# Designs tried in a protein design chat: VH-VL binders against o27280. Part 332

Target 1, 266 residues: o27280
Amino acid sequence: MDSMNVPEVLEIKRIVEESESVKTFIFSWDFRREVRPGQFVMVWDFRDEKPMSVSLIDPVRSEIGISIRRVGEFTDRVHGLSEGDLLGIRGPYGRGFELMGRDILLVGGGIGMAPLAALADEATARGMRVDALVAARTADELLFLDRLEAAGVNISTCTDDGSCGFKGFAHERLLTLEENHDMAAVCGPEPMMFQVMRILDERDVPAQLSLERYMKCAVGICGQCCLDDTGFRVCAEGPVFWSQELSRVREFGRYRRDPAGRRVPW
Key: E = the ipSAE of ESMFold2; O = the ipSAE of OpenDDE; V2 = 0.75 times the mean of E and O plus 0.25 times the DockQ between their complexes.

## First folded at step 14 (VH-VL)

Design H48 (framework fv_bamlanivimab; at its last look DockQ between E and O 0.78; V2 from the best seeds 0.00; counts 0 for: pae E 2.3 > 2)
Fold by ESMFold2-Fast, scan of step 14:
Structure H48 (fold): chain C 266 residues (1-266), chain A 119 residues (1-119), chain B 107 residues (1-107)
Amino acid sequence: as target 1 above (266 residues)
Amino acid sequence: QVQLVQSGAEVKKPGSSVKVSCKASGGTFRSYAISWVRQAPGQGLEWMGRIIPRFGRANYAQKFQGRVTITADKSTSTAYMELSSLRSEDTAVYYCARDDQYEGHFDPWGQGTAVTVSS
Amino acid sequence: DIQMTQSPSSLSASVGDRVTITCRASQSISSYLSWYQQKPGKAPKLLIYAASSLQSGVPSRFSGSGSGTDFTLTITSLQPEDFATYYCQQSDDRPRTFGQGTKVEIK
């Protein structure tokens, strides 16, 4: 009955190689445990447990997908697994995205496209017009373009080095795109999200932003998230926040915390 | 759009080996899985195996394990299928095809390589 | 291995006819099923994937349906270029397996 807080040991049904550094792991899922885009799960390799965003939600096939970027020891071990191997999964956790209106803009950077890919599937299934701005450092780091195209999403790309699409940053590309959307969803590096949020605020487009750092606060004790510059607690409501909520956090897009709790520029 | 181009027809003697190439163009090679499928004259389609180039790991149909080796050269965007200990029953057209990792369908296909095994 | 069986093995039809081809899996494959068209001397061409999704550039007279073990390819208003052999293929498990093929011949 408490399946959200008890890890289930699941077999890896399929592994999709998204890029040299990103894989999507697909599992059979019992949809009595409802999952919404923007939520995450805790992935357990029987040694360590880490939060990962859900990137595929398919109740018809009874499957979920979890996209993982290779960044450290835990993710290196998980990337070494094969189809048929086992992982522990518990959740889902956190606040998912809310959909409203007829049209939505998605702005994703790098692995931040993972939760937005799941959102694109839901928005398209609801009959919404979906525009996606997909940003990365290089063409090889652009993620989920094939999935977005298959879903009927209108795609714009930008890369820092100009290897695909617009040469420049996401916020620079956004300034050249149509301003009329009922809402936006944003996920990626925090400095990118800050710049994008400012533009969307000026255009009076309500935006939801997903912050990786707040996923850990949703499942554990996180004193750093509770001790922000604004004097209010945001950690329990993550990882998805409305832009109005983030405008009150002075460190958003400017600072992160080091192990000693000191503010450090991005 | 990705295009797959295969090496030319081969005539081989029983007991020899054949190595067929499949060169990808129009996309990044590392993002694709490549399957090999053969078709004997007048017969249906038979999957032999696939490779995910990043892992360097290939998966084979049990029937071909021990005789087939599938490899990839990332620098030339080329996949290879080598079949050893050839028999007359191996006479077929051999196809490579892009294997969609989410859905598992095959598109595009190479043009095919006719391999004839005869004395 | 998952066995795929097509019915019929061959059929004769006239231009303008509705043609149905059935494919049965030996165990549930959810909706992991694709349909291909093959003409003599040519590589197969993808028509339908995910049981019912029409591949870009394929005429709307082709449609797929089904889930689990039973699947159907339908061609409404058959055209001269549709006389070919059709194959179903499952992708739920390895090895990937194909049906034996259905030859659609002119009546």
Scores: ipSAE 0.666, ipTM 0.817, lowest interface PAE 1.7, mean pLDDT 87
Fold by OpenDDE, look of step 15:
Structure H48 (fold): chain C 266 residues (1-266), chain A 119 residues (1-119), chain B 107 residues (1-107)
Amino acid sequence: as target 1 above (266 residues)
Amino acid sequence: QVQLVQSGAEVKKPGSSVKVSCKASGGTFRSYAISWVRQAPGQGLEWMGRIIPRFGRANYAQKFQGRVTITADKSTSTAYMELSSLRSEDTAVYYCARDDQYEGHFDPWGQGTAVTVSS
Amino acid sequence: DIQMTQSPSSLSASVGDRVTITCRASQSISSYLSWYQQKPGKAPKLLIYAASSLQSGVPSRFSGSGSGTDFTLTITSLQPEDFATYYCQQSDDRPRTFGQGTKVEIK
């Protein structure tokens, strides 16, 4: 690893409470180090290190935001931090989203909305029309609605329990939406993404999907995030993939690897 | 469109407490915060603290730490600001306002609640 | 705490005049600066956010500029309804702080 891969100790500038389980940590960022929506950073709390999506990219204010969902010991510790506290950040890593066309559809589930929120900002700034399908289990788990609205995004919500918007799953809601997008960006639970991708493919809508895998090195060396058969490394060739690429990945939407590398079902 | 409606004017004795309410209508709190800002007669604006009603998390200006309590009831879409150990200097109009967590500007504002502290 | 200093504290102007109010922060606040208008007995009204973004419904004669520590609110052609007190507010850090206000009076 070169100096670019050394974590930089950064102060948490602000903390945004996105939901009960999700916080966005905002940092000053030197944009000589370019970052793109869909890329991730490695967050180090001086005990452990985890990949996290960049959910805010503000080159004007020289800030980035990292959204973190509370899911385990590491994130519990991070969620216990306050503004002014320190974290180690290295990156960004991976392939981000590519924007094309005039009309873009974003389909996100849960924390998957994190990279899509950043993408939405960029897309709207470029004058694109952005439709976003935001999905969550419940209304209280819907993320970034206010940000998206402020950016001019047309939002459609979907909740499992029907507490907000369409009652059902994202792919079900998608079936009810018009087919007038030039491209789509998708991020969320893999089973959701799998179904969404199929629908988009049937509609001949170019789609990019962001995968989540356990990543250790973030530099394509350790192989922890390798996808079966293809050898794609999520940290290097991804995490954003075109649907055509994922169509070659047998495990997509079917199973994943746990931290020990064991195959586990979704 | 979200509107904020505050409780009526209060007259309090020194040493007592006042609790002002701020009811949101026309929308949901979502990820917005509710900030409390006061304005003494003929003076400027002073931020007291805020709460994220959705989660019940509040933070306060150091000046009011230990003396102010901000709460919210999601079921009624109402935020509360309680100020204890009142003194004459606390005489002011107290405003609630919707607070964007990212941008931090205030919009909309409640109509204000006049609180007078006098012996 | 970040101190916000407005200039001037008060000014007299006539209808049609160009009015400029400045706000200086004790430290850089990037573009986390908002401007409010307040009329007597009324709550403040948001005019500008993010230093230069015009709030919906606000007349285009209002504009904001600046970044870092120095900011400006401009009214290109003062209207009768614009006589009021204006406040800047930083949202870069907590506590949120306001300028002391600028009272725009009729000449």
Scores: ipSAE 0.597, ipTM 0.849, lowest interface PAE 1.2, mean pLDDT 94
Fold by ESMFold2, look of step 15:
Structure H48 (fold): chain C 266 residues (1-266), chain A 119 residues (1-119), chain B 107 residues (1-107)
Amino acid sequence: as target 1 above (266 residues)
Amino acid sequence: QVQLVQSGAEVKKPGSSVKVSCKASGGTFRSYAISWVRQAPGQGLEWMGRIIPRFGRANYAQKFQGRVTITADKSTSTAYMELSSLRSEDTAVYYCARDDQYEGHFDPWGQGTAVTVSS
Amino acid sequence: DIQMTQSPSSLSASVGDRVTITCRASQSISSYLSWYQQKPGKAPKLLIYAASSLQSGVPSRFSGSGSGTDFTLTITSLQPEDFATYYCQQSDDRPRTFGQGTKVEIK
């Protein structure tokens, strides 16, 4: 097993407070291990480890940022850490997003905006026109808006409660937007991604969607991240999939699996 | 566009305290962190600390730890810096500035508040 | 604390001159370096961030370069409004620290 599969203990260099429940942890990173938007890392707090999306990729400064939402015991412990504290990081793993054309649409829900923020930075650096539809339950939970604006991204927002932008779901807002994109990248709650995928498929827009599943090994040997009908391993063949790949998967948008492998509703 | 408006000049005696206000208005999500920087007459700039007003979290430079308190009133979009146990060397112009959490640069700045400490 | 040392402390120049100001950090700060212009009685104004990125609305005659410990602010054709004091500032670590300033005066 090479150094990519063994956690490296890294010092937290900076913490950015993105919202009440989301923090970005920034680390020095040796870019001999290349990192692409949409890939993930396993974060180890010396008791447990969880997959997390990379939200900042800066080879010039030799830094990466990992955005983490506080949702349980593991993430609560990580949120309690300070700059200078240590975490183990292994990776990166998985298939990242591929850019094509000159006009890209990003559709992100909640923490799903994290990998899309990294992709937006790369797309704008390549001279692409970037539109982002940023969704959350409330205005206070919309992520990365200032950062996206500074990068030159054209932002549309929607909130479930209408506190900012369009009142409603991301797919409802998408129906009211112009249909002039060469590709789309989508990440967020799976029900949202399913609805967005259907609209993009009807519009014949190539789309890549990022999935989250339970992971143990992160290198494709344990089988815990597999999708039912195809045998795709999210950690090896994904987490980013083309919409055509996901349209063949009955599981997508309908249920998820717990750590014991049992089907549970979304 | 974010604007920062500070309270007026103050004259204080040694041993007293001063509290300077900084009201933020307008702008985008980039206005959510506020830093305090001072400049003594003919001298350079010194960072004192910062707060994220919405979350109330403050950090201080070690030089000022124990003498400075930075707070915020979320309902009025106003940050405050209080410096206690004033000495003549605390005579300075005190600035607030919007603080970028990622890059750490300051833009925009308040107009400054002159504080004079004399007997 | 990270010490920031500017050179020179002051300089005299004429309109149209090329002016170069240097800033050295006591340890590597990557590209976490900003430049400010300050005129008497006014707040500092951001010119350059991230070592080389020009702030919106700042004339293109201003440019920044460098990484690690050594940084440079260049004004390619000095204008009458550019006579001011210039500061560098690091943001790699807390406390944020500034250079001592460089006063640019009319020759």
Scores: ipSAE 0.576, ipTM 0.810, lowest interface PAE 2.3, mean pLDDT 87
ESMFold2 (binder alone), look of step 15: mean pLDDT 92; pTM 0.943

Design H49 (framework fv_bamlanivimab; at its last look DockQ between E and O 0.89; V2 from the best seeds 0.65)
Fold by OpenDDE, look of step 15:
Structure H49 (fold): chain C 266 residues (1-266), chain A 119 residues (1-119), chain B 107 residues (1-107)
Amino acid sequence: as target 1 above (266 residues)
Amino acid sequence: QVQLVQSGAEVKKPGSSVKVSCKASGGTFRSYAISWVRQAPGQGLEWMGRIIPRFGRANYAQKFQGRVTITADKSTSTAYMELSSLRSEDTAVYYCARDDQYEGHFDPWGQGTAVTVSS
Amino acid sequence: DIQMTQSPSSLSASVGDRVTITCRASQSISSYLSWYQQKPGKAPKLLIYAASSLQSGVPSRFSGSGSGTDFTLTITSLQPEDFATYYCQQSDDKPRTFGQGTKVEIK
């Protein structure tokens, strides 16, 4: 393990309250260490370590943001931290998104919007037209709407309960949208991504999808994030995959593995 | 377009408390914060604290810690700033403003609430 | 706390003049700097955010530049409606702090 894989202890510069369950932690970042939307970092709270998506990339301010959803003990601890507190960060790791064309569609669900928010910033900075379909269970769970709007993103929302935007799921909303894009980036619950991918494939829209798996080493060694049949390692070959790649992954949208490696349905 | 409308002018005695309201209209709070900034007569601007109405989380400038309380009612889209133990030095125009959590700039502003503390 | 120091505290200028106001932070604030215009009896109005981004609806004669500790607000051609007090504000750290203000008066 080289120095790049050693966690760097960083001070939390700012904390953004994205929702009741999601916080974005801002850190100073040395951009001699390049980071791309779609890549992840390993966050270490000196007790445990978890992969987290980079949701903000600001080379001008030399800052990155990491959005973390409160879902368990580790994230509970992290959410209890304050500005000025310390975290260990190593990375970035994985394959990020590739931008192509002029018009891009982002489809995100829940915390899946984290990497897409970073991608949106890059895309808009490049002068691309960005449409974003932002999905969540409820209106209060919709993420990054203000950031996206500020960046010039055209936003469409959908919520399971209809509290904001289209009532239903992202793929259902997508079906109502007839416009084609040069490419799409998708991140969210895997069942959502699976359905979205199918629609995009039918429309011949190139799509990249970011998978979430339990990752231990982040360097393609431990195999915890290996995808069945293909042997793809989410931390190494992913987490961003092209739809053509995922079409070869039998487990995609069907099941995942828990921390113990057991196959569990979605 | 979000607009902020504040409550009317207040005249208070030293030692008393004042509570100023800031009602948002024309939009939702979303992830924005509401900051409170005051301006003494002929003086500059001073940030007091902010709240994220969506979550009810507030933070304060150290100078006002323990004396200021910022709250919000999502149902009425109204933020409140209560300042206790008033003194003459608290005489000022108090502004609420929408605060971007990322950028930290203030826009729009309320029209301001004049608070006069006098014996 | 981060102190913001504006220069000058006041200036006199004529319509059509180029006006430059500077703001210096006691420590680096990256680009977390905003400029406001305030007229008597009115709330401040956002002009520039993120050091150089022009707020929607603000005339193009206003511009902001700088990074780190030194920032500048420029009015290329002063108009009658531009006579006011201008404030810089940092949003890099809490508490948020403002410059002491620069009053632009008619010459």
Scores: ipSAE 0.494, ipTM 0.810, lowest interface PAE 1.7, mean pLDDT 93
Fold by ESMFold2, look of step 15:
Structure H49 (fold): chain C 266 residues (1-266), chain A 119 residues (1-119), chain B 107 residues (1-107)
Amino acid sequence: as target 1 above (266 residues)
Amino acid sequence: QVQLVQSGAEVKKPGSSVKVSCKASGGTFRSYAISWVRQAPGQGLEWMGRIIPRFGRANYAQKFQGRVTITADKSTSTAYMELSSLRSEDTAVYYCARDDQYEGHFDPWGQGTAVTVSS
Amino acid sequence: DIQMTQSPSSLSASVGDRVTITCRASQSISSYLSWYQQKPGKAPKLLIYAASSLQSGVPSRFSGSGSGTDFTLTITSLQPEDFATYYCQQSDDKPRTFGQGTKVEIK
């Protein structure tokens, strides 16, 4: 284990309002602690601690951005904070995305676009061509479009209700897109990721997918983030997995577990 | 490609109010902000405040706190700046501009609205 | 408030000259610095953002450099359309503040 187990109390430098339900909180960050797209941090509001996606990695400005969707009491409290308020941050944790080739496809659903926005910045900085399929239930929930456009990303959108772009699910839109990518990175609702993974596997496109699981320790000790079949710990061996690794996991895309370990449908 | 079109020039008396509109065209409101910046004759640029039109949240420079109100109407893609208790020193060109929430630069700018405050 | 000081306040130059304008912040603003060009009767136009990033459609003879407190706008070969007033602007903290301007005049 390393010194990343102790939260550092940091001041919120800036808040970016991404949608009605999503804000990005920006902090000064010492990049001697390297951060890679796809890694996560544990955010502590002095009552509770939750894993959150890193969406901005800026070593030049010594800044990190963490995107948080309002979904419950913890995130409601954090969304109520202002610039200058304090949060505890520990991490980063987990395995990030690995870039390969010249052409990358990003497929993101909802808040899943957060780690992919960070990856897009790195990919475009390396001179890669980046295509992004950004999915949401409705147009108002599409994330990072302005930022991705500014970075030179080629954006396709889909919404469940058709209010912006293709009407339907991300995997349905994917079937209609060009098949000329060297790799893909996928993050979003697990059922969406499963369907997208199947299509990418059939196309022989190397794919990396980022999973969410219940986490407490974030360093692989408590076992709360384990996958059924393989014993993979999402916080230690993931959260980013290759599609081949996930193909061996029966629970992926089929069910989830609540904090008590009970199997529940997606 | 977003364009910002502002309302026309106004002549006002001291003590009155002015409300300037800024309509976004060529796109819908997104998560960017609209800032208001003024320029008195022969002088530099002064930031007044901003709003994130999609969410209706505004903040103001301390100098204008209590006199300026910035609002937005998402349905018409229009932001408004209202300055009250006008003085002759408020004679200026008032600009709206798209304010990037991450970088904080202004692009594009509206064409400007000249406001003259005289007796 | 972060004060932005430009130098010089004005300068005279000929077409083809190299022009350098500096901007100093009263505290570190990292690279949260933008440069604008304004011609009489017109709105400002963004040239440079993030201290050194060239805005789309801006000629490559414009460049920006610096970080922290000291920043520079350079025009490597002045053209007739470049005679204007130039402003720097910081966006590291609120309120957003501008330099007082640098007027570039034909000699």
Scores: ipSAE 0.635, ipTM 0.829, lowest interface PAE 2.0, mean pLDDT 88
Fold by ESMFold2-Fast, scan of step 14:
Structure H49 (fold): chain C 266 residues (1-266), chain A 119 residues (1-119), chain B 107 residues (1-107)
Amino acid sequence: as target 1 above (266 residues)
Amino acid sequence: QVQLVQSGAEVKKPGSSVKVSCKASGGTFRSYAISWVRQAPGQGLEWMGRIIPRFGRANYAQKFQGRVTITADKSTSTAYMELSSLRSEDTAVYYCARDDQYEGHFDPWGQGTAVTVSS
Amino acid sequence: DIQMTQSPSSLSASVGDRVTITCRASQSISSYLSWYQQKPGKAPKLLIYAASSLQSGVPSRFSGSGSGTDFTLTITSLQPEDFATYYCQQSDDKPRTFGQGTKVEIK
């Protein structure tokens, strides 16, 4: 009798404050509806509904976590909620990450580390060696380092301002790392993902990338959203794509659209 | 690894207030909470409340609401617990401890601050 | 509030013994349970979290098990330094609550 398209009103069991702008909301979840890393849910505050990536998946405890960055009116209202308050959750939606081989590289930028934290949990549970490159503007904006450390993940950090780890961007740090990996998973700002993808392609490392921009608009659930050159519907075929698929998309990493639909450079 | 160092022992009169400090040092990862736990002589452990120092948000056990104030100073990496209207029953060792937000376990602990309330 | 009850409240044991301490929650706490060791005049020390995860640096003779309402701490071969008071603690809900403690004494 369960359907992923029927919203459930769930109680916020626990709130984790990840940074000044990011919180993780934890809910009891019925795992008769499977959730995989890389999938998202629609979060409803009884006024607006927005897509959010799942950042914690724990079938043993029957819990999921959803990490939300404060960026506007909806997220400001959700950040004002307390443990015991209610939110509507619909989903999961989208295809998740696939795991291959024994060694995986995770490259996360900002809130993009959220779905990768869930993936790290699954990869370590499968006995994979996990290396994570965690990037942010400043040390205070690096996310999930304590979770990754507890899981035994090998962590490299980089910050734009040099306040933690390598000073510079994720792709610049990646160029200094020569470890071989069987696959990579990448999530963060689209320009970062484009630069990382190019390096991984040159190294013949198959990569999966999650399109963060889809999470901002929610319109893809109606089947009206597709990628420019390929006709892929992000909600049906994404948000996770293999690097070879994204290399055929003219739009990826080069421009986006403003509220008026105009192409603007990254 | 992070270490927690607390202020020294206090002897206070009934009706007064005490403010205990807890200074964090040496940790690389900073997204944590600090809990305060007390232990009366020969008794067990009692949770009083917690704060997330980065954000200044505090939460208290109902028994202590109205008498306890937990604060933090981000610039000095120091958390404080102030308990007012002291009674003889408040005689205890007061501990601060790093509180894991996901698991809720406490590690590391401060060394403890003995507070004695006597007339 | 979630109440935590330990059994026994005290026990006497010899070096080399297998020691078992149980902890019961008044409602289900899933696996949100930690175990601590406390020696006289010292702060508690974390041994086990998430019911069964051994804290770094803690000897492998310590193990935890259980889920829901019933939990167990086991010391497989008691050493002289293990004579102490042990506490369980739940973190499934606020306020965080502790068991009353189990004192492990020399026989």
Scores: ipSAE 0.720, ipTM 0.866, lowest interface PAE 1.7, mean pLDDT 87
ESMFold2 (binder alone), look of step 15: mean pLDDT 92; pTM 0.943

Design H5 (framework fv_bamlanivimab)
Fold by ESMFold2-Fast, scan of step 14:
Structure H5 (fold): chain C 266 residues (1-266), chain A 119 residues (1-119), chain B 107 residues (1-107)
Amino acid sequence: as target 1 above (266 residues)
Amino acid sequence: QVQLVQSGAEVKKPGSSVKVSCKASGGTFRTYAISWVRQAPGQGLEWMGRIIPRFGRANYAQKFQGRVTITADKSTSTAYMELSSLRSEDTAVYYCARDDQYEGHFDPWGQGTAVTVSS
Amino acid sequence: DIQMTQSPSSLSASVGDRVTITCRASQSISSYLSWYQQKPGKAPKLLIYAASSLQSGVPSRFSGSGSGTDFTLTITSLQPEDFATYYCQQSDDTPRTFGQGTKVEIK
């Protein structure tokens, strides 16, 4: 455990540009420390440290990939780096996805496709049939479509503005998809995940959902992530939870916390 | 599915510039890279540089740095390679090819553009 | 730059022969290696990527193997249409680099 809590300084081996705002940074990784889809690492730029989901896991090549969206000062600095530059990485942390059955549905929104891309690779390697519903606000924000196609994943797209695929939200597109699955994995904006979860629950499809706000709880950084309306959960081990666990959390999909810890609507 | 169609053959004088186009046809212009590779008569393949057309980011082989400029026009799904200060040694067939960002393999390829530099 | 060296530079073979072409990288490139076939007057055609992944539509007599610095392309039972020049290419680093080519000629 101690070795995963000390940042290792790693060289950026390759950079993949996924969109105008998203890049994937690829590093050599020693797989004596196993990494599973749904887990995250702490990325250190020698000034600040942020949790990032692992989006590529390749034990054969001894590589991991970390996809980072440009949303603030830290991520802007990281996006300015080049191949050969150094970053500190520690982890992995958190609960990863569990695979069961023969068929899996992935539902991803925006950067939420990052951990699901890694999961798609593992599911296809295990011989599972993979269907992916990839959602974004616009066509330019749809992520990982080429990786999913190369892996043999059956892809449906959905954009708010109708610029690619179905015009509307992920849950609206899901209602038009009639295939059943042995399980599902969902990652994206919390309101989207809540709506998708309800539909999957009605279809009796067990689902796992990845919640970014609980990544810090898993490493003890953010106390607000451990709060629960029902009192069933004292501490979230996150970021991946079964839909059965989340159905009892009144805040999920309805409320978020401000910096003072107060509930505010999404 | 996606086809790359290049501009026609050109004959240029030493010291001039040539600009070769590569138009994506029959498919969606996505987040792949376009690499430029040349082949002199009877010689092997030489990589010049690449661009990700949707974002305009380009990088070049050191040998061509300062002489080559690779650009893209998203509205026409077209990538361009401009080579300046032409020499007789630049006589070659110039190819564009779709470059997979994760694997870096090239498929499909354009048909090639013959560029002859002569006095 | 990563140097790619192919062996042999040329070979003569008969239809039905097993042909092996090797490619060596000057430094480890993991499995970031592709193989191409080129016929006179034509653009190269992708055969294999990621060292061992057969491109869709390519006959199963073609196979690739290797990792790190040493790679091989094998044609199990050479056909008339296989007489061509073959190139390896690394994509682990920039610039992308090719081997010098191996010409497979009729014996």
Scores: ipSAE 0.631, ipTM 0.825, lowest interface PAE 2.2, mean pLDDT 87

